# Designs tried in a protein design chat: VHH binders against c4kar8. Part 96

Target 1, 263 residues: c4kar8
Amino acid sequence: MAELSTPSPASPAPLDGGRGDELEKFTLRGARQILQLLQDLITHRGLITAHTGGGHSFMTAVLKVDEERGRVVLDPSPDPQANRRALAAPRLTCVTQLDGIRIQFPLVGLGEGQDKGRPALFAPLPAEMLRLQRREFYRLQVPLAHELSCLLKAEDLARKPVEVSARVIDIGAGGVAVVVPTGAAEFVIGGTLPACRLALPDGEPIELDLEVRNLNRQTQRNGTEQLRVGLRFAALPRAADTRIQRYIFKTERALNAKARGGL

## First folded at step 8 (VHH)

Design h27 (framework vhh_vobarilizumab_d1)
Fold by ESMFold2-Fast, scan of step 8:
Structure h27 (fold): chain B 263 residues (1-263), chain A 125 residues (1-125)
Amino acid sequence: as target 1 above (263 residues)
Amino acid sequence: EVQLVESGGGLVQPGGSLRLSCAASGFTFSEYDMAWYRQAPGKGRELVAYIDSGGYTSYADSVKGRFTISRDNAKNTLYLQMNSLRPEDTAVYYCAAQKSFYGLTYYRPSEYDYWGQGTLVTVSS
């Protein structure tokens, strides 16, 4: 039996979920790699979803990396309640992407103050960052111009059937994330939404059973709140799977071409 | 040293009530999302109720309005208040914990970090 080392108490907690051992090969722990990745987020103006627990998140961005003080500076929410939730949270789980690669990292010990006379949030540099390049973890951010939608068959608070046309904000091999106005329908984690219709470009809508996997009340940078619903594809037919993968590939390729042309 | 210990299961008549408890130790309870799953004979485990680290709750349709999930972070304890029990609620009930992780949408039993041993609830006349 190998001897075990005690983890450093100063290190942030490992990344979440029952997939810790699977994710280790994608985890960056080198100080230089972490600093470079955070600087890349600044350079590319990467928008970050910061999850505060309680099914809440807010949109932020890295404004600055303060190497001397060992901290990151984040853009606060214009919603004071979102900032109070963040400051009260034991940790933030920050999620973003660069060039289609999912990036995730914890922040612990969030504080508030000012940077150059403007309100800011501060946290110690993360000791680890996750960079996921596997197709099953890849989430294509859906271009607004595509107007991708999913017609959800759900229920309201009174258990009455309701149909909600939800905007698809990201899509991957295993599911979609959609945005629904808060209160438009009731969603239950683990619940199944039968016979929903996913509208992809080029063809008829795909009829799918979707399982609710997560719910998040997201405060936008303008201070408005929206409900983000994560949905898993259930019993996906091969033809539907092929169409979804083709859409992801074509869109990713087009976005990469535009990104290179913009330089 | 991580432990989840369920208690409160038993035999109850239809229409009766039970309160399940799950005592957690060996991890920072307040950072974890907690859930109650159940498994009836010959069936897979299914989610009954969920509560995240901030107190947001969600319920399976079959138990909504009858069951209430709650947590006490000071006591590191998760609760499930079960009212108006039905024969179809008969199952082994499991406490489960996962560190909060939004953005991966793959909610299966295998994704929880820690599980209790289970407590049997029998609803029978």
Scores: ipSAE 0.000, ipTM 0.176, lowest interface PAE 11.7, mean pLDDT 79

Design h28 (framework vhh_vobarilizumab_d1)
Fold by ESMFold2-Fast, scan of step 8:
Structure h28 (fold): chain B 263 residues (1-263), chain A 125 residues (1-125)
Amino acid sequence: as target 1 above (263 residues)
Amino acid sequence: EVQLVESGGGLVQPGGSLRLSCAASGFTFSEYDMGWYRQAPGKGRELVAGIDSGGYTSYADSVKGRFTISRDNAKNTLYLQMNSLRPEDTAVYYCAAQKSFYGLTYYRPSEYDYWGQGTLVTVSS
């Protein structure tokens, strides 16, 4: 029996949409609403993390929606092994965000195809899509230009203390997701990393305790595999919370202005 | 009546070559994406190669560089040139047709409208 867990709100890991009525009010089941949301993901070039199970995922995007035949067309991974895992999986759980709103949907019956000679993955349109409008589920995708990092105090394979500078890939009210180099450290779900240092662009690093919430071996769009670690903020002070929220707000406004052709 | 008729199968030694043909009738061949599938004993049907109505091709990793798919719309015929054959290529080879739709071809057996009866290819010493 697989044990389902609900990740923290600030986690890229899938939420359990099939258990509990609390998520039902955020679930879209209308065909037109689903088609419109998928089209919005295409328009905004939203990156999707597709979870294939067993702690594996890969980065994809919606390329097209085939309304006539009821199919969604996805960008395959350049790593053939990631595609084989996806095709063998009974279900993909796709997680993304649009304008700070968390979007999650299942895909069942994944297959291979082609779009004018370009490899593609396809699946029947999802019967439901979760659209969480709550601020606590908001995750800002950190721009690479910000070079946001978190110095983690962890342990190596021999259980000796190590410091790892991890790149922060997303950030929310409850935590961060980071990329850790392969073999740099060991992580245990539920374990605490004390006195880590989160470096925001302006000001001194924020010292905080982080709890490991999820681990994902993710195949990137360039075919390389990375370990993604979801980390929850433990006992975040008000001043640190304010700085994090300010960074999120300022960055979103800058990204929105850039998308509209502004500065 | 729609028909897809495969020919060219047979017994060949490892390293040998065969050319399969699929003669199509009863539909507008040029408007269809065509594919070659194969099925070995005790296994499901798997894609070998596909060619869409625009002539774009795709191949399974196991045959890439050894097999070539092509089509002749004037003759309503699909071809598969098989070179450097291996014992693992032993299977019944099927021709399949899927109506072309905005350049999208789906490689699942259930997505195809028409299938041939198959031609046996045996690669053995």
Scores: ipSAE 0.589, ipTM 0.832, lowest interface PAE 1.3, mean pLDDT 86

Design h29 (framework vhh_vobarilizumab_d1)
Fold by ESMFold2-Fast, scan of step 8:
Structure h29 (fold): chain B 263 residues (1-263), chain A 125 residues (1-125)
Amino acid sequence: as target 1 above (263 residues)
Amino acid sequence: EVQLVESGGGLVQPGGSLRLSCAASGFTFSEYDMAWYRQAPGKGRELVAGIDSGGYTSYADSVKGRFTISRDNAKNTLYLQMNSLRPEDTAVYYCARQKSFYGLTYYRPSEYDYWGQGTLVTVSS
């Protein structure tokens, strides 16, 4: 039995609507956020694939956002048939990419007119925009000075519950890698560690469920063994995701600033 | 268009070695978690080894210490170095690309969106 393919973040094909629960935390519904993202697409000259249904699409771009009238202005297709299909469609699904970030949004109530004497397509501002970031590429090596730790809820060799404070060696939007002393706990790939606590420098620890993704045993120069454990964030509330993302990019920028001009 | 093409399979005697290669095209290889699966006659596909975009590796218990998964992002190629081969390693070996959604990695066949054609490894005298 063939599984339905999920498009990559760089793919122009629309994301599967059946995955709505997975996509909710990446969906922007704030008016200010939507306006800012549309302005970013204008500034970066983002090319948009607009899907009109029935396997049809055309290339467009956001020309401007009319905040006062609550609408976006789009560049029409040079193909008159594509524009007619768009105007007849009950909904456009617009897909684009900005610096590796997949952006997808619906437009309903498309009309045709002119902007500054040039043909243009108009639509009300979208009520939501999907912003899906491909984050597994970015892994921040955690500075030792941050003393970043994750309190793991695991089992020991006798299958008794134990809590292990593990040092976080790297962190990404999808998970962390930690170092655990040999024998401190047992880990099984695919196993879930519930209610673990990730301590970031600012604020209360983040309580989250972690899934064991990979294991790597390393012998150190002094002959001791350490276990590196790759852990996936099984479920992240939007607030926790925001905190982790801010920590990652703030730390990376600070490291870059130190490397550039630090005395 | 995404393509995965395996090579390096063949007949080898017990205790021997083989290196499998998987040439990837049609996507940004360095951004994807990749895996090797195998399927013996009359059995389902099973995970052999996985490597994520960050370079962390995982292995099935049956191959730990004998097999090494690696990647060369400059060449868009995935490798499996197979040492101390046993008759029970006889299978068709498949290269697979993780069905990535927002940085998640899964080691189940249903979580892979593209598969190679497979390469046969026979361990026998």
Scores: ipSAE 0.000, ipTM 0.123, lowest interface PAE 16.3, mean pLDDT 77

Design h3 (framework vhh_vobarilizumab_d1)
Fold by ESMFold2-Fast, scan of step 8:
Structure h3 (fold): chain B 263 residues (1-263), chain A 125 residues (1-125)
Amino acid sequence: as target 1 above (263 residues)
Amino acid sequence: EVQLVESGGGLVQPGGSLRLSCAASGFTFSDYDMAWYRQAPGKGRELVAGIDSGGYTSYADSVKGRFTISRDNAKNTLYLQMNSLRPEDTAVYYCAAQKSFYGLTYYRPSEYDYWGQGTLVTVSS
């Protein structure tokens, strides 16, 4: 790469809301609903992760909505390179969370502007916005101490079977995100990895079919390149679902207790 | 009828200075955000500098410290003072006007209501 980047803290991976077909029941398309949701983000000062493609993202916020001209006004990144990437991108995927509700929307046609001398980014109002309650999207950031892993059954470049032990970095009701060394296996968005094994603390690994949802490359401080893979649970058995939900609940409770200064 | 008429372009040596003017008529100049755009050979129109109806200015990184945008609402005129000119400043320079909305100015060619026909600036090597 022309530029070397240290990975930012894990940004939530976008859901496949840009297609709209899978998540139609959670998709807002009415102009008034979209405007109300954007105003809620302004009122609550919601931080937005804007994904510019190629594994790049930056932090922004909705500063204003220009209803008359049909534009959203966004806070630029303090990193000029992030702003250049965003302006060059054909599409941004914006992800945020408000009081346990996940909000995701596309922005097309990003441009530069100003608000009374202050630099700003702007884009036409999104045609759709995804709104999911916590139960459909919640992602627990997995504590390093748990050493959660998933044994992936994938293929190499020559389509030969390989097994890759991947570290689980986040987990939710719908799937996991894992990290693997670049080149360890070939992943195709929409491809299925059968009979993978998710190892949770306490008990036998859970056998799961996983679908590849997204891929993001990251460069570590030591120059090591890693691939972050978002994986969806396909046809999750009830017993496996219960065990995953219990792990998420117990871990969140423990993290909440630790944040309050207790064990 | 709305008109934006640029003047002041010409041939200048590297390191030289030039002052562009844009005379506006047919609209209430003080209600508009004004900008200078330029188009170099083989490139699209790019923002050089902007000044909103409130007098707040914005500059492209390539011209910061060298160019100064200003306006005279009594004369309905926009100016661009260009100092320390470089060969890469060679372009056709356009004056553009965008109706002011609550302090927001959008720096995209399609967001402007009116455009001048341009004035050529050539910086010889």
Scores: ipSAE 0.436, ipTM 0.789, lowest interface PAE 2.3, mean pLDDT 85

Design h30 (framework vhh_vobarilizumab_d1)
Fold by ESMFold2-Fast, scan of step 8:
Structure h30 (fold): chain B 263 residues (1-263), chain A 125 residues (1-125)
Amino acid sequence: as target 1 above (263 residues)
Amino acid sequence: EVQLVESGGGLVQPGGSLRLSCAASGFTFSEYDMAWYRQAPGKGRELVAGIDSGGYTSYADSVKGRFTISRDNAKNTLYLQMNSLRPEDTAVYYCATQKSFYGLTYYRPSEYDYWGQGTLVTVSS
């Protein structure tokens, strides 16, 4: 059967569960493996994007695993509307990373609770977790200090051309994820943004065509809303591909060296 | 044998006050989370207020500022002080308890280990 297309590596969009056998090799179903992975997320204080459907998501984290009751405890959003959407959703799709490894899992039956007087959300342990170690799913989280930006050529609400300088939050071999203020421009999934300009720290901006792959309205942990846009590189010249790969590699090495204290 | 016995319910006029008590026996009361739930005619059971083993409290939005939950560990008793009562507060009020797990309190009826028999509160003229 024909191979299914892969979502942009930089996209935070959930992977299609209908990819069947291709994802099965990376699916954890053992209770102890799931518990260990959730504990790893707690240890690393990993941020999770929880998709509630309808193009909405919020930032959360695993606070605790209640092994006796078979539950995970999540950090609620400061935005009560995001929490209401989550509690009303039939399913949350949670997406996160550990050391560049993409992790995705469903939560069903979300409820409210309390931890030492502080509001908390809880859900039964997921029956499965995806742990993708393949290079094409790797995303470099762009350090804020790099101030990586992409000048997007898009349209406003009136269908008039507009240029938006968007902050690049992650980058991979196949694309980037950017953040724009809600309402800054209109984006259509499958639409092409021609002649955009990606600014890397060294050298001239890279001119490239970007395809919109996914859209997500995120409520941040501080309660503010942003539009996150996943963009695929429609056609990369070899020189541009080399520069992007070099940036990813150098930044990853620098982050690894910093984590070890440079010694 | 674990037992929870509610008392203090009755008929009261709108704007009035009532104090409910729940007498607990058969377990180490101070180590358990306690809650008040209510069930109005024709409705499901809902959380009113909770208090954990550490004394931290939580309230439903509909009662916040009007009701106060408290506990007396020396007397093994849970209280609910209800002020500014409204007709919509009419319900059977249940005392419930769950053992604290990792310092967590869950607010679903299915999470509570033991329940009292209930006490009726009627708010009408």
Scores: ipSAE 0.016, ipTM 0.536, lowest interface PAE 7.8, mean pLDDT 83

Design h31 (framework vhh_vobarilizumab_d1)
Fold by ESMFold2-Fast, scan of step 8:
Structure h31 (fold): chain B 263 residues (1-263), chain A 125 residues (1-125)
Amino acid sequence: as target 1 above (263 residues)
Amino acid sequence: EVQLVESGGGLVQPGGSLRLSCAASGFTFSEYDMAWYRQAPGKGRELVAGIDSGGYTSYADSVKGRFTISRDNAKNTLYLQMNSLRPEDTAVYYCAAEKSFYGLTYYRPSEYDYWGQGTLVTVSS
């Protein structure tokens, strides 16, 4: 029956929960993170493929999050058979994308009812959501307007202590890339820079040790030489890791919204 | 399962050139930082050149301007172009792979280090 109710051929097979052990690093378990991600799916009108098992799926969308009742409200399928399969399933595996980033989450205990007089499907909020990067490893290109900086404690060519305020050009959970004027300090691959301070727009600087991973000299259009330094975070404090990941997520979301004609 | 296979080593005269290749299999090559290390007779292993998953390169001072590291993610291959070779470049050259640090989560890169078997480069008359 080619009734134009086409399951997307691009819909990826759902990832098994047991295979999620390999994906733990991409799994969101914080209640605020889950609520924010669901809200982002509503804002971007993301189409969701809900897999009901046995090779069946249907297209839906999150209509709202009912935080008071701890549940999500979904758009029912126009196909009553699809809704019956969904209600009979022990779980739904929901798969969608937000600007190229794969998002996957389970829904258990699906029910039907009405929302403001219209048919709706309801499920408890998921305890976890998988947010996979669209790239193998995510490095956020830092917006120039954020003026993100890292105060490096290094040595000059004469081995004397020097402090260099370096502009952060990209950032990931494992490190940053910074630019400094050529000759401002000496960097040695594998060397450690202790007690550096990473300034994020949303709070106090983060104190951490950085390991030099790579160096590249670049001549800018104005003729000024800049040194690009790749720096690895040495043993991130838990609070610092959380702040860095939150900054990356929030900034990527804002950049995606701006690209769509938002703020 | 995981393999790094170096090739391209050999005997070359001072001032000559060689191109080393490292064919990678059994892992997602594009997610890994790659490097060339070398070990001269009777000495410890030293970093020659590195290239991260984003394509940014780094070089030891002794090889800057003479060696060029590059990668081809479509072929899962790492390269080292060696020009103006000197007797002190004589060493076994090793390909190394380390999971990239630039993920959304902190990763312990030392847990999944991979090394090749090495390829001998001899610079001699």
Scores: ipSAE 0.000, ipTM 0.135, lowest interface PAE 13.6, mean pLDDT 76

Design h32 (framework vhh_vobarilizumab_d1)
Fold by ESMFold2-Fast, scan of step 8:
Structure h32 (fold): chain B 263 residues (1-263), chain A 125 residues (1-125)
Amino acid sequence: as target 1 above (263 residues)
Amino acid sequence: EVQLVESGGGLVQPGGSLRLSCAASGFTFSEYDMAWYRQAPGKGRELVAGIDSGGYTSYADSVKGRFTISRDNAKNTLYLQMNSLRPEDTAVYYCAADKSFYGLTYYRPSEYDYWGQGTLVTVSS
């Protein structure tokens, strides 16, 4: 709707806390609702991007909810520096997606310890969780097996043209999120990457212009650093839009069928 | 007790073939994503091929068209068929089991990962 300015569907970028008035109707504050949503993230093995500020983040997951002590247990990063940044941060902003629904919540008072003899991060239960279910926010998480890629036309550190083959990690009606090795190219928020090539399984690569919407450095569980780049489709041809929608639809159906009948 | 036992490694000439097997026990094999990683001397471990619990497969660019990953849930066994082997494929090959995380771009180790002890593959004339 026009009366509510919602964030672009760019994947794990956190929503501005100053937009609380606009997003209040999508904010869960009931203890039982919060507990249920956290349990749903555990059940669906929801991958969470935890933002520590300064463009830094790491991938985590909720390991369990301790209702008796009123806290969540999180999977730590295999990168010690990412864990140090998280523990030093006054607040973590956690962003995830569950069945196409964007979920975001803060964690304050992060601590370190052990769960079942293994390292873990602990935090009090969040007082609020944002839950947005709108078609324009839907982002399909691209399965590992699909090897979806986009050839980006960018510039290197010396401002010379460079082509970077980037893996597509999520895709929606308005854009894609890709990952590139740190330092592979320079990206400027608001900049346009012309004549990029999106490789879908359905046929020939799609040539399209992409606008850089957000940048985020992530440390993966295996310790690998990557740059996540959120890209908006500029002037997308209708035929390309149709192919992208078809890919999203077919993949979503296959994943839903697998999850329900899954081994 | 969780166990992953690799077998099928050995010495083979360039252009040859090998089939690796990984026998799994102690967990519900059919619910886990499975992967083959390899580590050459002086290098880190890299993903070779992955197969999720639903049978979707993924391959490193260096092995696409040459290697085939498959699984047999009734036998709790993971396979890697390696064809057209190259000297660069020389490595210790590891079987790994990981929780399915929706939206992962590649398999990544976690505290719930299970790893085998590895099987050596040497490609040399």
Scores: ipSAE 0.000, ipTM 0.120, lowest interface PAE 18.4, mean pLDDT 78

Design h33 (framework vhh_vobarilizumab_d1)
Fold by ESMFold2-Fast, scan of step 8:
Structure h33 (fold): chain B 263 residues (1-263), chain A 125 residues (1-125)
Amino acid sequence: as target 1 above (263 residues)
Amino acid sequence: EVQLVESGGGLVQPGGSLRLSCAASGFTFSEYDMAWYRQAPGKGRELVAGIDSGGYTSYADSVKGRFTISRDNAKNTLYLQMNSLRPEDTAVYYCAASKSFYGLTYYRPSEYDYWGQGTLVTVSS
């Protein structure tokens, strides 16, 4: 079942289409905007994860855009079975990112051909493309070494107030995802947790109200069950927003520097 | 005023050879990707071979190694050399043209701008 919290912009998983009107404001429908975005994917050599349904996907890229015919040309998979699944699928869901911005679009009517004697896939230009800004979508995966925690003000099964220290596993401009011990508290989607405290590595804990957005029960490899809770910042003062953004920026830079210095 | 006129079809014994020609007029032939499609009784049109404006070729698996597609831009003519013919090659053969998009050859009949009237090839004893 698809109860994902907030995925990172690099996440290959498609966003839930049932979110309705929330995604409409981020949907591009202008032909010129769509053409420019596809051209940007070509220029930046953006890798695309193409989902064919049934849990199947393959890596592709936009090779060319034919404005005159209204066509996009894609790099086929080296796996012939992946290409057959794509051609048989009623629609392809393509997911990629540019500069931390998540881009998602459907392709319908996929066909096959050749580009200078090499296999190629093609499709009509998408009628729409989803473009989520980094700030609304991006989530930093919190390093375990940081031991980030959020003290939640919740209720137990007997409706008594309880404080739960939850480990923060990801953080973004709009909220956090946390892991809580099984049975520690009762959570209801849409419920508000007032006066919770987010502990960043440096400085005083940030006091804030959190709204429960999603719940995921995960079985760990050792057989242990954990509850993952997605929480939205119900209201965030400018000073708190600044501290969270600085933590995200500092941590991203440190992780990027470590990746480059890895020898 | 655009015309594609096929010729060279006929009756041939299994193992024999035929050369099909397609004479094009009314458009700038050198700027178009060309293809041979065929349609057997009771079947849809299928790609046999394609050649783009740059001379790159493609073939259906069933004809690979037996058929050769070529073009003569000076004569505005497309050719299909068919060797080692089989009864299964019996079909009406169609010439098709699509405006070139930097060497992309389409496999779908709906992607082609112009079609000839077809020439019948019968492979029988």
Scores: ipSAE 0.065, ipTM 0.582, lowest interface PAE 6.9, mean pLDDT 83

Design h34 (framework vhh_vobarilizumab_d1)
Fold by ESMFold2-Fast, scan of step 8:
Structure h34 (fold): chain B 263 residues (1-263), chain A 125 residues (1-125)
Amino acid sequence: as target 1 above (263 residues)
Amino acid sequence: EVQLVESGGGLVQPGGSLRLSCAASGFTFSEYDMAWYRQAPGKGRELVAGIDSGGYTSYADSVKGRFTISRDNAKNTLYLQMNSLRPEDTAVYYCAAQRSFYGLTYYRPSEYDYWGQGTLVTVSS
């Protein structure tokens, strides 16, 4: 079961085809951050798939972090051949997940040791660790100044076709949340809205099929009612996925720069 | 001054036995993890056996069941009892010391603080 819970290095990852500058925002290089993340893996008993190259991997875990000598201590495989392959490998690629966040890091210079008579593997602390939050859970709060909209193809209460321009309030890899005036259209959880148009900067609107996932009626402070609709991308072409991710990345970077005083 | 002095090496026939000793001085022996490494002509140093400050032992697969590592903290001495010796055991044998740290011992030559000069063991008919 453990091998089914962790993708192989050949699995398509959203970051594998990305530019180096796009991956940099997800890379931890601070010694303290690396130590803390490794300690979190110990605390949560995170299982790690260690890829040794040539299509080989084994399951391990961080047993200890030796902060004074700068070493991470790993649980060896019960398979002696797996341990020999690991020790001979120029690099291990370690992949794990913590609270829905994908974590990946290299280990170079793997060696053997012991912990009070128990066999152990060790390596110098990694110089970097990749920390990628699961795409399905990440939602960018859309700045009001962006005036991001989605033209919804829906039906009114009499089942007549209507087009509703909805303001996008958040966006992620799996969908958007929008706001529509109460009574502008009828939405049914599980219903599909075909050929909707998502307006993003840097190009023409993206035509998408959207599935209604949730509905929430909200009364504004002025007494006006609006409906918040959660919409899932029913099918997302590669080009559309790339543009949405690029918008999220650029907007988050701009917000971070403003928080630092525009630096 | 820190010193590790090996003794007990020599020429023995296959199937014979030999006992190596390593006398340590200049450091608190009981606080160190000790090991025997060996180096055959034309090869790098490889672990033979280790014993940590708590007395826990580890052996290379090639010597397990034939060699026994032990220590005497009162005498500041490390031992290696070698039985059923084979021609493949021919090497210079080194004792090495690594400061003990929370029960962790790292078996890599660069992880050791101190090394002896070595003692030659030759297994030949």
Scores: ipSAE 0.582, ipTM 0.845, lowest interface PAE 1.5, mean pLDDT 84

